# VH-VL binders against DNA-3-methyladenine glycosylase 1 (mag1), part 18

Target 1, 206 residues: DNA-3-methyladenine glycosylase 1 (mag1), of Schizosaccharomyces pombe (q92383)
Amino acid sequence: TKAEIHLSGLDENWKRLVKLVGNYRPNRSMEKKEPYEELIRAVASQQLHSKAANAIFNRFKSISNNGQFPTPEEIRDMDFEIMRACGFSARKIDSLKSIAEATISGLIPTKEEAERLSNEELIERLTQIKGIGRWTVEMLLIFSLNRDDVMPADDLSIRNGYRYLHRLPKIPTKMYVLKHSEICAPFRTAAAWYLWKTSKLADYTK
Key: E = the ipSAE of ESMFold2; O = the ipSAE of OpenDDE; V2 = 0.75 times the mean of E and O plus 0.25 times the DockQ between their complexes.

## First folded at step 11 (VH-VL; framework fv_dusigitumab)

Design G04 (at its last look DockQ between E and O 0.35; V2 from the best seeds 0.00; counts 0 for: pae E 2.005 > 2)
Fold by ESMFold2, look of step 11:
Structure G04 (fold): chain C 206 residues (1-206), chain A 123 residues (1-123), chain B 111 residues (1-111)
Amino acid sequence: as target 1 above (206 residues)
Amino acid sequence: QVQLVQSGAEVKKPGASVKVSCKASGYTFTSYDINWVRQATGQGLEWMGWMNPNSGETGYAQKFQGRVTMTRNTSISTAYMELSSLRSEDTAVYYCARGEYDFWSGDYGMDVWGQGTTVTVSS
Amino acid sequence: QSVLTQPPSVSAAPGQKVTISCSGSSSNIGNDYVSWYQQLPGTAPKLLIYDNNKRPSGIPDRFSGSKSGTSATLGITGLQTGDEADYYCGTWDDSYSAGWVFGGGTKLTVL
């Protein structure tokens, strides 16, 4: 890809990382989905490992009899105990209800509307929603809106990816990540993917 | 060389249980999921479930929920699948296969398979 | 019976080309990467194609994969008698309790 070529050409550290991890292979499952669906997927993933979060999200999808993801109206009207049974905490249930209300009111855009908005506009607008932080909006940008130049600098796995990449003695700050990822533009989403993948490498802890 | 080596063939009576082992070598056992897939004679592949060796978390296909248990022993890099209340239709070859799911990449193909374990259920 | 639909069999002469189809839905093929598996007689399945169209190391380039909408296709050119096998498509399905699903398999005969 263009992204793999760009990253491999940055320096020896990036060249080695791209070679070790292999082909850029992003999750495409949400690219045709409406923003509220990805926001709910991201909420399920907050502070959980991928497998646990995916189990919660899959149980939520299974609530619909017709195989369709629950509509915002269905979520607005959904019984608290049904959402608890999926594995959502009470705080996450509040976030799901807020996402539903915000989608009905138009605060959360449709996919078509969102594609006309900048990353910054979406982050500013959507982080006002209870339980929706910058990281959650960055997941929307990356996975539903297919934005190529997003760096979730607060993500612990990505910060630890820079520890690995630059052989740092401790996990760096978000500011370190923001500064040193500037050279990855316009492919910072791919860079984030590679940084996250360092957690799978045999020598990750050292 | 990345390899999955399974335990030997089993013959069981209806109502019994079977536990198949799958020993991994040549890679970091806790970095990949182990899937279990079975195949009755002359039939296709049937996915039974996955197990994350790092956390011990599992996801079972609905058909097997309640009678399959997937576990591991990380100190010897070995995964296990136990199927209870055996019936004659459980006669099949049982495979373990290495796979992966993650939030950033989605699901991967099953890139390494064990040699298979034949389980025969007959009176 | 299978979530993914494949033809039960295909046949062709040595040197010819064959394609094997795999039909699914928006909850599986339309949404996720497709892989293909070759199972030679008496052996375990072997990964042949991953990520819709990529070959693992050691798989010759006469094997190819593609995906369009909710369907996937395995292509095999320059058929050899050693290609006689069962071929399965597989992918993740997120419509039920979620999990891997396979096609019913396609038996390739090289005449």
Scores: ipSAE 0.438, ipTM 0.736, lowest interface PAE 2.1, mean pLDDT 89
Fold by OpenDDE, look of step 11:
Parts: structure tokens; sequence; C-alpha cells
Structure G04 (fold): chain C 206 residues (1-206), chain A 123 residues (1-123), chain B 111 residues (1-111)
């Protein structure tokens, strides 16, 4: 792919990493999910095994009256205890409520509108919502909106990825990641994918 | 070489508990899940659950919830599966298997298997 | 009883081609990647195919996988006596109680 070629051409470190990991396999969604749904999934997935998060998410979906994903209004009005029973923490429930309100107010755009907004615009707009940080929006950009040039620099796995890539004695800072990943543009998402994969490599050490 | 080595055969009475170990080598233990799968004689594979060695987080098949406990000792790269309230129907070969969830690709799979541990439950 | 449905047995002569089907639903095969496992008599299962159609290192190209909709298929060409084994499909099921699910297994006999 163009991304692989670009990254492999950056330097010997990237060349080696691309070779070790292999082909770029992005998780591109073909489903048209609304941003608020994706944000809820992202929040649900925080600090959890992704498959476990999916279980919570599925329970959440199942409590809807029509078997569809709950509407923002339904979420707004949903009982705390019901949400807890799905497996959400109190903190996450608060975030879900905020997401629902933000969607109702129009702060969270529709899928169609989101596709017309830049990464920076979406980050600025969505991080105003309680419980939604930059990382969460970046996940939305990558997995829902299929943006190719996103570097989640705050992600610990990404930072450790650079530790591996550059053979650093300590985990680098967010700023280090941002600085050194600039050359990865316009394929920073692919770069992030490879960096995340470093933890799966045989020679990876913590 | 990536490998999973399991503990030896067990013979238990009904109502007892069994704890099977699975020692990992050749890879970063905390970077992959450990799955447990059993197989009764002449029967198919039955998935029991997964354990994340990094966090200790687990997910169990509904059939085994409340009766199975999956743990790990990261210092020795060893996973454990304990099954309580044993029944004759629990007689099977139990396998541990390395699992990976690719957060960025969304796929999950088991690629390395232990040699299996025979657990016999008989009165 | 298995969430995924496989034929209980298939057979063919050496050199021939066989296919093993695996039927699921929208919550499993329809949404996730399918893996195939080979289990030789008296041995642990071995990963044969992952991500629907990819072969791990060491698996010959005689083995192939495909997925369409809620069904998957394992293909074996140039059948050898050593291919006589049980074959299982598996995938993740995103149901209420999410987890990995296997097919019932298919016994392949080489005639």
Amino acid sequence: as target 1 above (206 residues)
Amino acid sequence: QVQLVQSGAEVKKPGASVKVSCKASGYTFTSYDINWVRQATGQGLEWMGWMNPNSGETGYAQKFQGRVTMTRNTSISTAYMELSSLRSEDTAVYYCARGEYDFWSGDYGMDVWGQGTTVTVSS
Amino acid sequence: QSVLTQPPSVSAAPGQKVTISCSGSSSNIGNDYVSWYQQLPGTAPKLLIYDNNKRPSGIPDRFSGSKSGTSATLGITGLQTGDEADYYCGTWDDSYSAGWVFGGGTKLTVL
C-alpha cells in the first residue's frame, strides 16, 4: 500500500518495523454508524479489553425497545441502574449521558456532517463533551471516519511503540511522538497501527 | 520458539476442583490472551473463556460462569484455569491457547495451543 | 448444539479436492474473521487458516479459506493421507454473552 511504501521509506527503523509486522491491515468500517454511537462504544471500551467492552455494548443495545441502538433521547432518560447493570461504571454513565445531550443539542454531528469536518474541527468540537478526550475523538476519526492521518500520541501503546522503534531506554512523551511522527504524514494512522503492533513482536520488551 | 506447556493429567472426584496450569515461553506473555478450550472424548472443541495476562481481566462462556476461574502469574508466564464443582461431564482434555485481539484490525484468533491436559472426573 | 454448523464428515481420494462448510449467523461469521483448525488424531488443534483466508507459516497453499456472508468454507486440494483429521471452524460471536465459538467439527477421511 501507499502507506507501507511511505513508512518504509522514512528510515531504517520504520523499514524494519514495517517488515517485521507485515502488511497494513486497517480496521475500516463499512457500516454507517452515527458518531454518538461510536463515541459511546469508545467510552465503553476505555480501560477494558475490547471484547469485554463489546459485551457491555451488546447488552446496552439489547435493552432498547426496538432492538436497535438506543437513541440519544432514550439514553438521556435511561435509568442509572439499568446502565449499571449493562456493566458501565458511574463515570462512563455520566459520559454517556453527556454524549446523549450533546447529540440532542447538535454538538455531536451526524455522520454526514462529520465527514465534512476536519480532524482538528472534530477534536475541538467533541472534546467539549464531558468524558470525551482527544484520544476518544482520535479513535472515532480512525475507526469510524476512516481518517488516514491521525496519530494518537497520548496512547500508551503508541508511545511504547516509539520506545521500541527508536530503541529508547524510557517511554517517550506525547510531544516526542508528535514531533517524530510528523514525517509519517499523510499516513499517520498507518504509522500508529504499526506502532501499536510493536507489542506483539517477538523482540518486544517492556 | 513460541509454546504453551500444560500441567499433567488430573483425576478428580465429583464435587472437587481442578486447577490446570499453562506455561508460556518464546513470546511476551502479557501481550496475548490465554484461552481455554476443552474437548470431551470423541466430541468437538468447546471454548471456556479468555484471560488477559496483562490486566487479569477475564471473560467466560456462559456455561462455565460461576464455576471457572482463570488467573495468571506474570512472573513465571503461567496461566491457570480452575474448574470447581466437577461433574462426570467435565471429563475432557483441556487446552490452553494463545489468543490475540487486534484492536486496530478488530480481529481475534488463537494461534498457539498447549499439548492438552486430561482431566478425569470419576466416583 | 454448536453455534457454527459443519458437516459431520467428508471423504475423498488422494489427490482430490474437498470442501468443508461452516455456517453461522450475523452475530458471528457475519461480523468477525473466521479461523480454521486442524486436529490430527491424538493431537492438539493446529491453526490452519486465520482471517478468513490467510495461512500461517508452514501451512501449504493446498489449504484455502473463504468467507461469504454468514458462511465460511475450507478448501483442501491435492488431498493427502496425512490430511485425515478433524477440522473445526471458529470465530468470535458478538452476542449478549460474547465469546469464541467453534463449529461441531468435520471428520475428513482420505479413502
Scores: ipSAE 0.391, ipTM 0.789, lowest interface PAE 1.5, mean pLDDT 93
ESMFold2 (binder alone), look of step 11: mean pLDDT 91; pTM 0.942
ESMFold2, look of step 13: ipSAE 0.396; ipTM 0.670
ESMFold2 (binder alone), look of step 13: mean pLDDT 91; pTM 0.940
OpenDDE, look of step 13: ipSAE 0.373; ipTM 0.785

Design G05 (at its last look DockQ between E and O 0.27; V2 from the best seeds 0.00; counts 0 for: pae E 10.3 > 2)
Fold by ESMFold2, look of step 11:
Structure G05 (fold): chain C 206 residues (1-206), chain A 122 residues (1-122), chain B 111 residues (1-111)
Amino acid sequence: as target 1 above (206 residues)
Amino acid sequence: QVQLVQSGAEVKKPGASVKVSCKASGYTFTSYDINWVRQATGQGLEWMGWMNPNSGETGYAQKFQGRVTMTRNTSISTAYMELSSLRSEDTAVYYCAREYDFWSGDYGMDVWGQGTTVTVSS
Amino acid sequence: QSVLTQPPSVSAAPGQKVTISCSGSSSNIGNDYVSWYQQLPGTAPKLLIYDNNKRPSGIPDRFSGSKSGTSATLGITGLQTGDEADYYCGTWDDSYSAGWVFGGGTKLTVL
C-alpha cells in the first residue's frame, strides 16, 4: 500500500518496524456505522477489559426488537435499568443519553455529514459531550470514518510503541509522539496501527 | 522482551489458600488485561478470570466466585491470584496470560507466564 | 464437559495437512473471535491464531484459521514432527456469566 511504502521510507527504524509487523491490516468492523454508534462503543470500552466491553456493546446492540442498533430516540427514552442490565455504569449511561441527545440535535453528525467535516471540526464539536475526550473522537475518526492521518498521541500503547521504535529509556510524553509522528503524515493512522502492533514483536522490551 | 514471570511451585493442604504472583516486563503493564487460566494434570485449559491492571476491575468465572481474588501492584508491574479453601481438585498448573487490546483489533492471550504448579494434598 | 468441542486427537504423516475442528454455539463462536493455542509437551500455551484467521509475528503461514457459523477450524499444512502438541481453541462466551471458554484440546501426532 501507499502507507506501507511511505512509512518504510522514513528512516531505518520505521523500515524495520513495517518489515517486522507485516501488512497493514486495520480493523474495519465499524467502517459503515453511524458516528453515534462508534461513540457508544468507545464509551463502553473506557477503562474496561476489551471482552467485557464487547459483551456490553453486544447486549446493547441486541435491545432493539427489529435487530438494528438502537436509534438515538430509543436511547433518549430508554429506561436506566435496561441500560444498566447491559452492564453500563451510571456514568456511562449518562454519557450514552448525552450522545443520543447530541445526535438528535445535530451536534453529532450523521456519517454522511461527518465525511464532509474535518478532523479538527469533529474533535472541537464532539469533545463538548460529557464522557467524550479527544481520544474517543480519534477512535471515531480512525475506525468509523477511516481518516488516514490521525495519531492518538494520548494512547498509552502508542506512546509505548514509540519507546520501542526509538529505543527510549522510558515511556515518552504525548508531545514527543505528536512531534515525532509529523513525518508519518499523511498516513498517521497507519503509523498508529504499526505502533499498536509493537507489543507482538519478540524484542518489544528494551 | 515481553515476559510474564510467575512465582514458584507451592504445596498446600486442603482448606489453605495460595497466592500466585505474575510479574510483567517489556510492555506497559496497565494497558492490557491479565487472565488466569489453570490446567490440571492431563486436562485442558480452564479460565478463572480477568483483571484490568489499570482500574483493578475483575471478572471471575462462576465456578471460582467467592474463592478467587485477583489483584495487582502497578508500581512493580505484578498481578496476583489468590485461591482459598483449596481442595485436591485444585491441584493444577496456574498460568497468567496477557490479552490483546480491543482497539488494535487483536483478540487472544498472546503472552503466557511459565506456569505455577500448585499441589493440594494431605 | 468443555463448552467448545474439539476432537480428542488427530494424526497425519509429515508433509501432510490436518484440520482441527472447534464447535461452539451462538453465545461464543457465533458471536465472538476465535483464537488457537499450541501447547508443546511441558510448556505453556502459545498463541497461534487470533481474530479467527490472523497469525502473530513468528507463526509460519502453514498455520491457518477459519470460522463459519458456530464452528472454527485450525489448519496445519506441511506437517512437521515439531508440530506434535496439544491444540486448544478459545473464545469469549457472551452468556450471563461471561468469560473465556476453551475446547478440550486436540492431541496432534505426527507419524
Scores: ipSAE 0.005, ipTM 0.508, lowest interface PAE 10.3, mean pLDDT 86
Fold by OpenDDE, look of step 11:
Structure G05 (fold): chain C 206 residues (1-206), chain A 122 residues (1-122), chain B 111 residues (1-111)
Amino acid sequence: as target 1 above (206 residues)
Amino acid sequence: QVQLVQSGAEVKKPGASVKVSCKASGYTFTSYDINWVRQATGQGLEWMGWMNPNSGETGYAQKFQGRVTMTRNTSISTAYMELSSLRSEDTAVYYCAREYDFWSGDYGMDVWGQGTTVTVSS
Amino acid sequence: QSVLTQPPSVSAAPGQKVTISCSGSSSNIGNDYVSWYQQLPGTAPKLLIYDNNKRPSGIPDRFSGSKSGTSATLGITGLQTGDEADYYCGTWDDSYSAGWVFGGGTKLTVL
């Protein structure tokens, strides 16, 4: 792919990483979902194993009126204890409520509208919502909106990825990642994917 | 070489417990989930559960809830599956299998142990 | 019964093409990537296809996978005697009781 060719051509470190990991195989959403749902998934998935998060979502879905992902209105009106029983923390419940309200008010765009907004526009718009940081929006951009040029620099795995890539003695800062990932444009999402893969490599050290 | 090596065959009586080990080598143990899958003679594959070696998190199939415990010792890159209250129908070959993380975009159990035969008979 | 449905057996002569179907639902194949496993007699399963249509290193291009809707298909061209084995499809099920689910397996006989 163009992304692979670009990254492999950046320097010896990237060339090596691309070779070790292999072909670029992004995990992109196949189903069209509304941004509020993806944001909720991103927030809920924080600090959790993906399977654990999925279990929470399954419970969450099961308590909806129609067996689908709860609507913003349903979430707004949902009992705190019910949400806790699904496995959400109090902090995350607060975020979910905020996301629901923001969706109802129109602050969170529809899928159709989101597709017409730039990365920067979405980040600026959505980070106004309580509990929604840049990282959360970046996850939406990558996994829901299939944007090709996103580097979640604040992600711990990404930072550790650069630790591996550049053979650093310590985990680099967010700013370090932002600076050194500029050359990965316009395929920073692919770069992020490869960086996420570093922890799976045989020679990866903690 | 990436491999999973399981403990030897077990013979147990009904009501007893069995603990199967799965030692990983050739890769970072804590970076992949370990699944356990069993297969009775002449039957298909049956998933039992998953374990995250890094966090110790687990998820079990509903059928085995309350009877199965999946653990790990990270210092020796070994996963364990303990099944209690054994029944004759638990007689099967038990496999451990490595699974890539969902976030990576790879789905599947790409490395399997050689299997452990567990026989439950009175 | 297995959550995913496969034909119990298929057969073909060497050099021919065979297909193995795998049928599921919206909570499994409809939502998640499908993997295929080959199990030779007396051996552990081996990953043959992952992410619907991707081959691990070492798997020849004679093996192919596809997915459409709630169904998946494994294709094997240029059938060889060594391909005689059981084949299982698998995927993650996002139902309330989430977990891996497998097909019942398909025995492939090379005539």
Scores: ipSAE 0.024, ipTM 0.637, lowest interface PAE 4.1, mean pLDDT 91
ESMFold2 (binder alone), look of step 11: mean pLDDT 92; pTM 0.945

Design G06 (at its last look DockQ between E and O 0.40; V2 from the best seeds 0.00; counts 0 for: pae E 9.0 > 2)
Fold by OpenDDE, look of step 11:
Structure G06 (fold): chain C 206 residues (1-206), chain A 123 residues (1-123), chain B 111 residues (1-111)
Amino acid sequence: as target 1 above (206 residues)
Amino acid sequence: QVQLVQSGAEVKKPGASVKVSCKASGYTFTSYDINWVRQATGQGLEWMGWMNPNSGETGYAQKFQGRVTMTRNTSISTAYMELSSLRSEDTAVYYCAREYDFWSGTDYGMDVWGQGTTVTVSS
Amino acid sequence: QSVLTQPPSVSAAPGQKVTISCSGSSSNIGNDYVSWYQQLPGTAPKLLIYDNNKRPSGIPDRFSGSKSGTSATLGITGLQTGDEADYYCGTWDDSYSAGWVFGGGTKLTVL
């Protein structure tokens, strides 16, 4: 792919990483989902295994009126204890409620509208919501909106990825990642994907 | 070489427990999930559950909930599957298999399998 | 009994093409990537296809996968005697009891 070619051509470190990991295989959604759902998934999945998160969401769906992902209105009106029983923390429940309200008010755009907004616009807009940080929006950009040029520099795995990539003795800072990932443009999402893969490599050390 | 090596064959009586080990080598053990899949003679594959070696998180198939426990020892890159209250129907070959985490955005298959452990449950 | 449905058996002569179907639902094949596994007699399963249509390293291009809707298909061209095996489709099922689900398996006989 163009991304692979670009990254491989940056320097020997990237060339090596691309070679070790192999072909770029982005994790893209197979179905269209609304941003509020993706944001909820992103927030709820924080610090959880994906399969565990899915279990929570399955329970979440099971308590909805139609067995599907709850609507913003349903989430707004959902009982706290019911949400807790699904497996959400109190903190996450607060965020989910905020996301629901923001969706109802129109602050969180529809999928169609989101597709017309830039990365920066979405980040600026969505980070106004309680519990939604830049990282969460970046996950939305990458996994829901399929944006190609996103580097989630705050992500610990990304930072560790650069530790690996540049053979650093310590985990680099966010600023380090931002600075050194500029050359990855316009394929920073692919770069991020490869960085996430570093922990899967045989020679990866903590 | 990436490989999973499982413990040897087991013969158990009904009501007993069996613990199968799966030792990983050639890759970072904590970076891949371990699945357990069994197969009775002449039958198909039956998924039992998954375990994340890094966090220790697990998910079990509903059929085995309450009877199966999946654990790991990261110091020796070994995963374990314990099945209790054994029945004759539990007679099967049990496999461990490596899988990428969903969030990794890569291969969604079990790409490395152990050689299998035969567990026989008989009176 | 299996969540995913496969034909119990298929057969063809060497050099011919065979297809193995795998039918699921919206909670599994409809929403997740399908993988295929080859199991030679007396051996552990081997990953043959992942992400619907991708081949792991070492798998020849005469093996192919496809997915449409809630169904998947494994294609094998240039059939060889060594291809005689059981083939299983698998995917993640995002139901209440989430987990991997497999087809019942298809026995491929090379005539």
Scores: ipSAE 0.031, ipTM 0.625, lowest interface PAE 3.7, mean pLDDT 91
Fold by ESMFold2, look of step 11:
Structure G06 (fold): chain C 206 residues (1-206), chain A 123 residues (1-123), chain B 111 residues (1-111)
Amino acid sequence: as target 1 above (206 residues)
Amino acid sequence: QVQLVQSGAEVKKPGASVKVSCKASGYTFTSYDINWVRQATGQGLEWMGWMNPNSGETGYAQKFQGRVTMTRNTSISTAYMELSSLRSEDTAVYYCAREYDFWSGTDYGMDVWGQGTTVTVSS
Amino acid sequence: QSVLTQPPSVSAAPGQKVTISCSGSSSNIGNDYVSWYQQLPGTAPKLLIYDNNKRPSGIPDRFSGSKSGTSATLGITGLQTGDEADYYCGTWDDSYSAGWVFGGGTKLTVL
């Protein structure tokens, strides 16, 4: 791919990482989903282990009358106790309700509308919603909107990835990641994917 | 060298408890989940639960709810599994195994296993 | 009773190929990634395949994995007597009783 060629040509560190990890194979599971669905998935996962979050998310998916993911209107009107029974905290329920309301009002765009907005426009707009930070919007950009040039610089696994890539003595800051990922443009999403994969490499702790 | 080293064999009477330790070395302990899997003689693998060493969060298989407790001590990179109200059916080899989270950009699978701890329950 | 179904045994001669199947459902293999484990006699399981078809460092390319729908397959070519072991598939099951599930295991005999 263009991304593999670009990254392999940056320097010896990136060349070696691309060879060690292999072909770029991004997760496409949310590719056809509306933005509010991915935002809810990301909120469910905040501060929880992914398996616990997945259990909550799967229960939530099964609430819908017709076996489809709940609509924004269904979420807006959903009984608080039904959402608590899925396992959501009260704070996360507030965030889900806010996502539903923002989707109905058009603050959260449809996928078609979102495809016409820049990454920064989406980040600025959506981080105003209770419980949604930059990382959450970056997950939307990567997994639902397939944006090619997104670097989740605050992500702990990304920062650990740079520790591995540059053989640093400790986990670098967000600023270090932002600066050193500039050369990965316009394929910073692929770069992030490779950095996420570093934890599987034999010398990850070195 | 990435390793999980478990505590030694245990012989217990029915009704007792056992606590198995799993010491991690060669990697960042808090970056990987620890799973516990047991195997009775001549049988297959049976998953017992997971524990996130960073947060201390756990998830237990329904069969073991109420009898199992999984904990850790991050300062010594050690995970623990305690199984109470032991019965003869609990005689097995108990393994710890590490796994990384999907959200952190890793693939699923238990990539490093401890050597196993034999627990024998007999009267 | 295993949630994932594997044949109880398979055999082939040295140098040949075998395939080990693993059948599940939409709540496990259909929704999640499959891993395969080799257990040599008297040893702990060892990861052979993760993410359906990827090999950890040090696993030779004669071990391969694939997934289609709710089924997964482990392929082993160039069989050696040292491959004689039990093989397990594993995955996450997303159903109400969420957790890891394993197949019952397949004993490979190299004749």
Scores: ipSAE 0.012, ipTM 0.535, lowest interface PAE 9.0, mean pLDDT 86
ESMFold2 (binder alone), look of step 11: mean pLDDT 91; pTM 0.944

